# VH-VL binders against c7peq0: the designs that were tried, part 33

Target 1, 252 residues: c7peq0
Amino acid sequence: MHNKIYNSFIDRKAKGIKSFAVLIDPDKVNPADIADLAAKCTAAKVDYIFLGGSLVITNHLDECVQQFKTLCDIPVVLFPGSPSQVSRYADALLYLSVISGRNPELLIGQHVLSAPAVKKSGLEVISTGYVLIDGGAPTTVSYISNTTPIPSDKDDIAMCTAMAGEMLGMKVVFMDAGSGARKPITESMISRVASQVSAPIIVGGGIRDAEKAYLNCKAGADIIVVGNAIEKETSLIKEMADAVHAAAPVLK
Key: E = the ipSAE of ESMFold2; O = the ipSAE of OpenDDE; V2 = 0.75 times the mean of E and O plus 0.25 times the DockQ between their complexes.

## First folded at step 10 (VH-VL; framework fv_olinvacimab)

Design u1 (at its last look DockQ between E and O 0.39; V2 from the best seeds 0.54)
Fold by OpenDDE, look of step 10:
Structure u1 (fold): chain C 252 residues (1-252), chain A 120 residues (1-120), chain B 107 residues (1-107)
Amino acid sequence: as target 1 above (252 residues)
Amino acid sequence: QMQLVQSGAEVKKPGASVKLSCKASGYTFTDYYMHWVRQAPGQRLEWMGRINPYSGDTYYNEKFKSRVTITVDKSASTAYMELSSLRSEDTAVYYCARGVEYSGSYFDYWGQGTLVTVSS
Amino acid sequence: NFMLTQPPSVSVSPGKTARITCRGDNIGDKSVHWYQQRPGQAPVLVMYYDSKRPSGIPERFSGSNSGNTATLTISGVEAGDEADYYCQVWDVSSGHVFGTGTKVTVL
């Protein structure tokens, strides 16, 4: 199904269901640990596995995708640092345009170069407005992309950015404080964006506990993405997943 | 040295309001959530709410949501908790407590507590 | 409302092991934290995320969490360990929830 993953986003959002995604960096994950991780994700009813990294140091993407696809039934969604990081074995690709920045390469340049390969892959492609928010520390994304994140206290800028992305036809808005973020995105900012955007909203970066995951959902996030915290403590998968799944929809 | 210093004891009448302060020092005030927890005499600890000092975002215990307001003064590195419509049952020691950095998981540092007595 | 239940009291002789339980529905799926409160003092964090010790907490303090019960274990109990102990979790329905508290008495 060509739009299976996107349709799941839309369907769940429409039903007020909140989703939990575990972010895994193929270059950082130990292959020996993937089985256990997959089992924990399954047990916690994780909704999506997001695979991606800002850097492509090793070529383990295909292997990682295949392992997860073999070990569990959780949809695997590519969340690449570059549009060229593609695996045909995944279920979908978030085709990210960094709309918070003003780097033409991240807006469209890299997409032009990667487009043939992406098309050839046969992957479901989900046009995604990527909104980088200041996480209180330089992130790999900001450094590599040479983009200035939106200040964490500028809710209106985030809102307008997300609005613009949606009006330009992007199907999903991804608000990200970045990998290793010190400061997660505030509930106020999420709420402000959610009030003006109908597209599914993915929120990631610096989420460290169930409370924050839950409150982000209550603020308007549709999908919560967690990486670093889970890498440090895999026991948090269940707790965070439960919190997200228990979250009530936001009244717009 | 990290410290949370709370305002002094309060005596209030039923129906009145009380506003307590908690001054933080020894760390970056805006990098940690500030929680308020109370303890009635001989009773368990009871979480009231928290604030993100950077953004001002608050999260309240539903039990107190209608009566509690938590605020901060960043310039003074001070958090405030105002409790209105006081009742005798509100007699307790009130604590401010620092949360984990941008997390609400647990409380790693506590103020010395402020006794609030509500009596007619 | 989510509830955490602790035994009201635990008595232990010096040098022996005290075990303080905290019961809650599926508490094993939650992160449990523990606080020590000596008489007339503010609470002090003694355990976080089930089994992690903050800096300055002796190794004789340990924690576990599974099923419906979390346990704080104090080996080699000393007179100074006499205090009230509270477990704490976060719950979607209640926010941060503390246990009923356990008074540990060193005999």
Scores: ipSAE 0.870, ipTM 0.936, lowest interface PAE 0.6, mean pLDDT 94
Fold by ESMFold2, look of step 10:
Formats: sequence, C-alpha cells, structure tokens
Structure u1 (fold): chain C 252 residues (1-252), chain A 120 residues (1-120), chain B 107 residues (1-107)
Amino acid sequence: as target 1 above (252 residues)
Amino acid sequence: QMQLVQSGAEVKKPGASVKLSCKASGYTFTDYYMHWVRQAPGQRLEWMGRINPYSGDTYYNEKFKSRVTITVDKSASTAYMELSSLRSEDTAVYYCARGVEYSGSYFDYWGQGTLVTVSS
Amino acid sequence: NFMLTQPPSVSVSPGKTARITCRGDNIGDKSVHWYQQRPGQAPVLVMYYDSKRPSGIPERFSGSNSGNTATLTISGVEAGDEADYYCQVWDVSSGHVFGTGTKVTVL
C-alpha cells in the first residue's frame, strides 16, 4: 500500500492535468477483444483502466486484470460492486462507501467483513466517497444498493454530500450516474461540488461524446470515466482521451 | 411529428440586439440539447452555441461568447438566442438545431431558419 | 483554430459516383458528421460518426474517415442529390466546426 495511484490523482490535479479512465466490465468484455482494447487505450494515452461492475456473475476478474497488465502499462484500478471483486494483480482498489445512500451495509457494513482480506491482498486502497446521481432510469447500482439516487437537478444536495464525505475522511469523490445511464451528470452539479471539495473528483455515467467529457473537465472533474459508450464504439477512445487531455481546470 | 418553428425575419440597425425564438414540438424538449448555427450569404455554417434545456448549462463558441445569450422557457418548449451589438457582418440566416438525446455530437433536426438583416 | 477544408465544387454525371472530401489535421481521430443543404432549405443530416446513416437516407450514401481526410461518397448520383454538403466535427478550439462546403452539381 504505497499510495502510488492516489498520489498520481493528487499530482495530476495539482498540475491541472485531467485524466481519462476506460471502464471495463469483466462480465461483458469478450476476452478475444482485450488485446485490441489495450492497444487502442495505449495509443490514445488512456490514464487508467477501471475494472469492475455492479454485478460480477462470471468470476473472470483475475484473468481480465492479468491480460491488461500483460498487454499494456496502463494502471489497472478496481471499481468493485462488492467485496468479492478483489484481485491482488491490480494496481489499486477504489474502496467505495455509498455516501449518497442510507444503506448501512454499503456505508460501512460490507467493508467490516472484507477489510482483513483487502488488507492481506497488498493492494493500494483508496478511500472513495461514492455519490450516486439519478441517471434518468433505474440502474443496476441503484437497485442492488437499495438507495435512492440524488436527483439530477439537486446540486446543493450533491455538494453537501461530497463535502461531508471529504470532512469524514474520504480521499476521493466519485460522482456516478451509473453504467448505462440515460442522463449524464450536469456541468452545473459538477461545478457546484468542485467549488467546495479539494479531493480529486471522478465523474462517470452516460458520457457519450468528447464534448461532454471536455465540459465535465471544465466544470471541475479531475478524472472522466467512460464505459458504455466505448463498449458500443471503441473508436471513441482516442477522441475522448484527446478532449479530456486538452481541458483546463475550472477555478473554484 | 417533431417540429422546430423559428420566429420571423428581423431587420436591425448596427448596435442593436436581436432575440430569436425556436419552438419545439413532438418530442421531450428537455432531453435534447438545442444549438444555434448561422449562415452568412454564400458562406459556410457557423456554430454559435448550445444549451442543455434541462439544466440551463450553456456552451458558446468563443467568437460569440461576449455577445450571445442562449436561454430556454421549459414550460413553452422554446429556446431563445439573443445577439447583441449587431454589426453588418451579422447578417445571416440563423438556425436552431437539435442535438441527439443528452449529447451534443451532431444535429439531427433543424428549424426553418430566420433571416436577420443588419443594415444602416 | 481547427480548419475543415472541402473542395468548392464537384461535378458528376447522373448514375456516377460523387466523392466529397473534408480535410483536417488528424481528422481521422475525430467523429465526422455530414449535412446536405438544398437551395433555400435548412441542412439535413446524411451521415454521422463517419459512416453511420440516419433513417431515411439511401444506402448509396456512405462515409469513411482516416488520416487527414474524411469522405462522403454518393453512388448512383441522382438529380435530387444536387446540393451543398458540409462536414462537421467537434474541437476544443472552436466547439463545433463546419467545413467550407462543397456544391455537388449533377450534369
């Protein structure tokens, strides 16, 4: 646990450098396509590969991590939907507390059960305040978490949730509309949260084009994560990465 | 069937402002970004900016940012574009154009256009 | 600012193939969209994301994009295809950028 990945979040934020992450669901990705994905991510200078999903029905996580680690030098960060989504071969783990919800199991309960195994894994563990935003349709995460997402137009609720998470010790804020979201998080909401937290801000869910990725960065996101749109069209990897890397921070 | 119906032609003097309207029907107004694009006589299309009608978030072409304001009235399913400090080179046909659902990638439906003439 | 350059005109005989180019630095790294504008009318989307055809656009319209050149191809050209054609991308410098336009003339 040497904080290498977390320090990269902090160092890049301090330099005004925005990061692009590609989210891969190990249950959905075809193993035959991983080599092409890794090559496209490398060519586009993707900053992180996030691996995980709300449901992991097939236990291919270790294999998927090892394939990406063999095929490219891009850091692999686990984005787990449950404590069972741990692989010691990854570079880091986003240890998510669903702070937007009132489910004690997802706030701390499952963490108590998983903590010994997580510590034994040797992974870098990144304390992450997970803020679920209404994406315009039910998502797997909203159903599985048994929580009500923050309404998409309630900027002050999102801001106060993120502030409280940071004050309670969360090192990273992850604002997520959910995989396959119909509505991405608004620039207004991102800007409101960014005005009040110093922690790195990850934004994901429903981002479909380079313009939105760029504007989310301009609003104050530090790391843009895209999964669904890239699953549908891998040619977007380069365009989105370029847009993210060209963005500048929004003043708080 | 969906429609984008724009306000009528305008004649303005240099230094004045113009406010154009674009009324949408046949789809959920707040689910699609609304763009404004102009075309001077014999010239190419030129993007001016857009609004997310749900949130009010705007994104402007830097060329026009100091002079353009895009707004919506959600209850009337209507977008507006105001261009101030008009010059003779602002003479153009102004179009509203709908983006794709929750994305500004391309413009899948266009209004009929509004001619604005700036003349002494 | 990002520039998209198109030939000013293309002349084509009925039944032949028109190729309309759109040149920009590394345009192959961008998603390219195409619009048809008939005289006195608003533009109509005819191609998006380089090669995808909207509903109602004939299969004789196709598109490609690589390197510094995107191309809209109209095979079996008909008199009704006579129009101005514009490419469009998104770029950080100016937002949405349209090409200089190409008048297709069917002779």
Scores: ipSAE 0.820, ipTM 0.918, lowest interface PAE 1.0, mean pLDDT 91
ESMFold2 (binder alone), look of step 10: mean pLDDT 94; pTM 0.956
ESMFold2, look of step 11: ipSAE 0.798; ipTM 0.911
ESMFold2 (binder alone), look of step 11: mean pLDDT 94; pTM 0.957
OpenDDE, look of step 11: ipSAE 0.372; ipTM 0.778

Design u2 (at its last look DockQ between E and O 0.45; V2 from the best seeds 0.00; counts 0 for: pae O 2.4 > 2)
Fold by ESMFold2, look of step 10:
Structure u2 (fold): chain C 252 residues (1-252), chain A 120 residues (1-120), chain B 107 residues (1-107)
Amino acid sequence: as target 1 above (252 residues)
Amino acid sequence: QMQLVQSGAEVKKPGASVKLSCKASGYTFTDYYMHWVRQAPGQRLEWMGRINPYSGDTYYNEKFKSRVTITVDKSASTAYMELSSLRSEDTAVYYCARGVEYSGSYFDYWGQGTLVTVSS
Amino acid sequence: NFMLTQPPSVSVSPGKTARITCRGDNIGDKSVHWYQQRPGQAPVLVMYYDSKRPSGIPERFSGSNSGNTATLTISGVEAGDEADYYCQVWDTSSRHVFGTGTKVTVL
């Protein structure tokens, strides 16, 4: 309805400004640690908080959203893995269709069932083409999605999948190696997708250091999402955010 | 056991090129970035570049970017570094070094080094 | 052009503590890695991500990083610790940068 978050993706992409998002899993984050995490994200000028995961067992999503909204001004964007991952207190929802797979439940089936609740929530809904790429090891998202990831060396398949998603009306392309991925998406694949897709490109999964975050931006990613590396070492937030932001033009 | 074995010492004249090799064994070659780092006599270490042996993606130090080419032969588990337009200040020991699995943050294993001498 | 500066040398008596500093602008915002190099030998990783110790490195090696200074600390120094020590970071402009090096002498 109000498209504030989607417009920020578009406006920043048009200006060549790269964005850093921190992915928080409500099941894994300790409530006592949220204040410190919010402070670190604020100090590092993190652009978005993504909340969600492939499997969220704990029903603490609303509490997590409200804590972040109280503790900082960073937009909170839902990255739902199940129907229970909807919170009306968030700023936006990535409404994911797993276009890389052939599971009709994840292509459209769950959307039919969840749409009334999503509409009632009043959230900004961002149509997102979710492209799962093989991360070198089984991931929660691979198992839960019951889909075969695109092989990590099949750049043209990823490119065509993203192109088709954009042509079908997806506003955003999310290339994801998956939570717990051993290897991140290659710069070669990102570059090939970026050459053919004008929609904002989110890249996540297996990004372990600032160098990879920076190089993914240089390859054409617009938004870098990191969860697991930061979960292990929150001191990386500043270094990774700095690297992502350094890929953006500084000239005014 | 894991091992990085580099090619032997080289003597070159200014303006020539040198191509060094680094043969890896004891680990999955394509899972780890391969870096090249040099050290001039009495000087600190200087990073030159790296390659992802799986994808072929390279990332170079801007100082060397116009003169350095890093390649791999996956079937031989061997990385190469070629430095062109050699100058006397390129005299150094050149190391290959293995990065972290799918990351280039730091270098956890090093080859024995190859001395390249550039002199007229 | 990102610079890392280390003292040229540190002398320490056996059993005492050596502190090797690595100075850079806002180095506390970066991950710092440390290498030990004996004469005529290749470097060996002794610390990574500021304070994490590789397997095989004794517990008496520790690290810290804040503000403009990272420090490698070697407690209970032994003769075998005598070597050159280099810090290293990654930077968007200078890529991988090594410090100027510190020779630790055990007297």
Scores: ipSAE 0.634, ipTM 0.847, lowest interface PAE 2.0, mean pLDDT 90
Fold by OpenDDE, look of step 10:
Structure u2 (fold): chain C 252 residues (1-252), chain A 120 residues (1-120), chain B 107 residues (1-107)
Amino acid sequence: as target 1 above (252 residues)
Amino acid sequence: QMQLVQSGAEVKKPGASVKLSCKASGYTFTDYYMHWVRQAPGQRLEWMGRINPYSGDTYYNEKFKSRVTITVDKSASTAYMELSSLRSEDTAVYYCARGVEYSGSYFDYWGQGTLVTVSS
Amino acid sequence: NFMLTQPPSVSVSPGKTARITCRGDNIGDKSVHWYQQRPGQAPVLVMYYDSKRPSGIPERFSGSNSGNTATLTISGVEAGDEADYYCQVWDTSSRHVFGTGTKVTVL
C-alpha cells in the first residue's frame, strides 16, 4: 500500500491517539545493540522507528533498516538529513522540505536531484514540511544548510510556516528543535501550530523525559520523536512511550 | 563538587508570601531541571513543580499551580520558589532538587532544605 | 490519582537484610527511584530506574520492580542505614509521586 504509513498517521490522529517514534542514527548505532533496542521498542509498543542521520558518512542505512525489519514489526520510516538518503527496504520516507528556511536547495533543489532514485525505490513518500525551531544549540542541518531556525518564542511564525506548508500540499508537519537541543519546542508553539494545521504534527528535539513528551502531546503533537535521550538511557523508551500513549490532544 | 545551597528558615503569617532561593554550583546550571519538593513534619515528600533553567519553562503540581511561581537567575545559577497565600498547612521543609538531564524523572542532588513555618 | 504505598516501618537486626516494598498499580511498568532520608537530613538518591545504583551507594543496596511492587533491598544492614526510605515514580496523572515512606530501624 502506497500510503500505509501516512494513513496510520491520519487514522491515529483522527482517533486522538498519540504516537511515539524512536529515532536511530544508522551511523551511530552499534549493530550489536540493535537486537536489544528492537526488543525494548517492541515491549514498549513503540509506534515507529525513525532512521536517519544528518550526514550519513557511512553506508549502513540499508543494513540498519533490514536489521530492524527482521527483528521487529514496527514500521521503519526514513527521516533523512538529505533526500538522497534512501533505502528501498524501509516502509516509508519522510520527504522533507525545510520550509522554515530560505535555502532553495532544501526547499526543492535536492529533491529534484533525488526524485528519480526516490521514485525508483518504490517507497511510500510522505511530503513533509520540516520546520526547524531554535533549540539553543546549532544543529548539523543548520550548519550544513546555513539555514536560520525559527526563534523559539515566535509562535506565530511557526504557525504561519506550518500553515503555508500544509496549504502547499505537504501532508505532515515536522517541528524539530534538532539533535542535542537544549531548548525543546514549547507547548505554546505546538498549541499554536496545532490550532491551525490539520496535518499530523511530528515534534522532536530536546525531549529528555516522559513529562515533556506527555506535555507536547497534550499541546497538540501527534507524534513524538526521541533520539538522544534514549541513546543515553534506553530505559526511557518504555516510560516515554507510556506517557505519549496516555496523552490526549488539546481541543482545537 | 556539586551543591545546592538554599536560603535560610522563614517564619510567615497566614496569607503572606515566601520566596526561597536555591543556588547551584559544581555543574552547568542550565543543563538540568530544577525541582521543588516539600515535606511537612512527619509527612511524605511532595513535588511542587520544576523549571528548565535554560528556557524558563515551568511545570507545576496542580495542587500548587495557583500559588507557586518558580523562576531562575541564570547569571547567578540560582532558582527561586515563591509560594503565596500561605496557610498553616504550608509549614514544611522545602527542598530544591536537580533533575537528571536525560531522565528528568528522578532527583540526584538535593539542597539542604529550608524550613518555612506559617503561624498566626 | 496514582498512589504509592509503603509499609510504615521495617525493623532489622544488624547484618541482616531489610526489604522495603513500594506498591502501586502496574508499578512494574514504571521506573521506580528510591531515596534515603536520615533524621534531620535531606533525601539522598540510593536507587534509580528500579535497580541502578548511583555512584557512592554500596553494593549491598539493590532494587527490583515487577507487577505491582517495587522493592529496595538492603543486605548487611548497618546502623547508618537507619532512615526513612521513599520510593518515587512519574505518572501522567499525578506527575512526580512519592511513596508514603518507610522507617527502617536497626535494632
Scores: ipSAE 0.228, ipTM 0.726, lowest interface PAE 2.4, mean pLDDT 91
ESMFold2 (binder alone), look of step 10: mean pLDDT 92; pTM 0.941

Design u3 (at its last look DockQ between E and O 0.44; V2 from the best seeds 0.00; counts 0 for: pae O 2.02 > 2)
Fold by OpenDDE, look of step 10:
Structure u3 (fold): chain C 252 residues (1-252), chain A 120 residues (1-120), chain B 107 residues (1-107)
Amino acid sequence: as target 1 above (252 residues)
Amino acid sequence: QMQLVQSGAEVKKPGASVKLSCKASGYTFTDYYMHWVRQAPGQRLEWMGRINPYSGDTYYNEKFKSRVTITVDKSASTAYMELSSLRSEDTAVYYCARGVEYSGSYFDYWGQGTLVTVSS
Amino acid sequence: NFMLTQPPSVSVSPGKTARITCRGDNIGDRSVHWYQQRPGQAPVLVMYYDSKRPSGIPERFSGSNSGNTATLTISGVEAGDEADYYCQVWDTSSGHVFGTGTKVTVL
């Protein structure tokens, strides 16, 4: 059962299949809406449910995970703002190191503290290089972590960062413009990273519609993550999912 | 009140270029995509492309990709569309239209349109 | 290329119901939007995401989408409803695609 989710990433990437992930913040989602959301995700053939928030205000993670697991068969992957945000009920955990920054706490410090709990949880742990890109708006992550995102026009920095992460053994690269991003990650940056990285590439932040989701996939993203847009308009779930699934991979 | 105001009618020769403007007001210009759509006389609407005014990111209809350039002046809350190598078939009313935030899939506000006539 | 096909014209008497269809392969899997365009005017959004009405659009307007056909329904048709109507979707290969348009004539 270990590496099931990661293996799915690898397998789908190898086959040229693009994946769509819906991001849900357990602290923001209304439990009453989860059933409908799960149904829509299922109908749209959403590939993953990502659960996580940058700031833990309430402790609804376990409940949220369990609810989704009950309502649908979509893998639930934890996307925590902190390594301590763990639920043993999920299918996997993206174990994020913020490699775009130089905060030792986000590189390894918080991981050391959370490691026993994560290990005890029995979760599949997916080492993830988290690359924060400037999205034109302050993010909770950047504020809390006191990290400076990579400028949106510095493709080479993003590329080198992702390369370093991969060479350090991180299995997944997550490029994120952050919640509420006004400037999604550019196709050029995605393409540049994708040209040098073999690991699955997750892209999120500021993706507002199916068009952008599709273009990011065409640029080289393997998994598209969308949260805010879907929160505002749930009808986008199907459109985005379809667009992502229709996208052809970039030739490396 | 939200409004898109386009530049005036243009008359061009074949082979020339035309640059149209669309000034936005009544909302935060950089928060919404700006699209360009044209309509030839008696024909259906045809999408040409869009720009993210904040980032400058563009996406074009493949049909026009080689001839169309969409830009913005954020300080003036104005979008531009330049069409080069004009042909008689490019005679049409050109519209700018706002793409809705968190959607981008439909257009909720339209400019009044600009007639471009291409004739020898 | 993805195509949206509409009937060229629909005639309806005042007070009756007009139905404007928009056909496309598996269009029911897509979100369809509708625009009204009166003669000499710019298009106006009258329906989005299949069945949602923008503010200011009367309840007489409704929308549905299933299978290969989306439909804009105008009940209690008025003289002011005479216009061209266009459906629109987004397509991965073609971008934003508009229907062929339907001229609604109020008799």
Scores: ipSAE 0.214, ipTM 0.734, lowest interface PAE 2.0, mean pLDDT 91
Fold by ESMFold2, look of step 10:
Structure u3 (fold): chain C 252 residues (1-252), chain A 120 residues (1-120), chain B 107 residues (1-107)
Amino acid sequence: as target 1 above (252 residues)
Amino acid sequence: QMQLVQSGAEVKKPGASVKLSCKASGYTFTDYYMHWVRQAPGQRLEWMGRINPYSGDTYYNEKFKSRVTITVDKSASTAYMELSSLRSEDTAVYYCARGVEYSGSYFDYWGQGTLVTVSS
Amino acid sequence: NFMLTQPPSVSVSPGKTARITCRGDNIGDRSVHWYQQRPGQAPVLVMYYDSKRPSGIPERFSGSNSGNTATLTISGVEAGDEADYYCQVWDTSSGHVFGTGTKVTVL
């Protein structure tokens, strides 16, 4: 129970096994569609369900978590818009610090206020360095974070940001172009970060096809997160999951 | 109006190299992947590789990886494909083809094609 | 080495329906795209993501994909539909793969 989800990240990375996560925004998902979505994720052998988004207004996160936990065995990992957005029914919480920005509230301020409630929840807490990358247009994440994303062609800045986060004790690096991003993160930038960071690397934002998901894995991503493309076309779940899983070494 | 205009036909001897160009106009060149696809006479289409013109990231068909180089000149909105160590089996029409915005899944616009003939 | 196999030819009378198949192992798990190529011309996209029609392609073009077979269907065939048709998928080992091609003849 203790560190079960984080240990799965590091164990799979150590084996070279790539993971596919489906991101579901509880403000956007139609509750009537969750059963079908859970079935598709199960059939495709999706490794994680990430639940949350940049802006969670409706506060029905808890209901959404419970539905997925009832309908499938896939771990549910919270990806909250703020550190206080938790559900005790989830398997883990990505406790995000927006290390790419200079907003003190998103770096540590909200965490100070939320920490007692997060601790009381009993939830597995995963220290996560969140690195926002310019997605080619303003996104919900870039706007509400009130930060300047790292420019999409500044690989060394992304690398140094992730390296510093790891040195400061963050257990996971999450490189994100943001929900609704036009430009996905380049393979070049992923490779530069992966060359200097041993922590598991999650990559998301703007990933629209299986080719990009596969090439991101080959560049050094450990966990691929897709939300918007699957929201538009759930038939992509199987193809993307297969592509991610095929990026693992054949002889294991 | 969007256009992909390719360089003219070429005749080469075995062992030579060829460098083809594809000049794009009517859209933002760096927002779309550029692919190269060839077709030998009477044969199916064969994908050779692609480039992300924004980042320079390339992805090649393993069959051609040792002989193909795809590059861009952003300021000229032009993609290039160089194929080295030519063989008679490389005789084909070579197309540049545009992917969709930041996606390489399918090719929504094609150049007119360039015939390369390799003969001794 | 992923393979996509199409029938070499399909003959159809004007106004009738042409069905062009593309066979591959578990192709139903892949996104299939289709191209029309008239003689001496570059290919033109006519279907993407199995069943989605690009702008400018008539509604009489439709597509399906399940199991080991994807199908491009042209109802109400016209003389202008006479062309070669290719399916395409992406594969982790082979990259983008095109089918063997189907020549549609309109009598």
Scores: ipSAE 0.797, ipTM 0.912, lowest interface PAE 1.2, mean pLDDT 90
ESMFold2 (binder alone), look of step 10: mean pLDDT 93; pTM 0.950

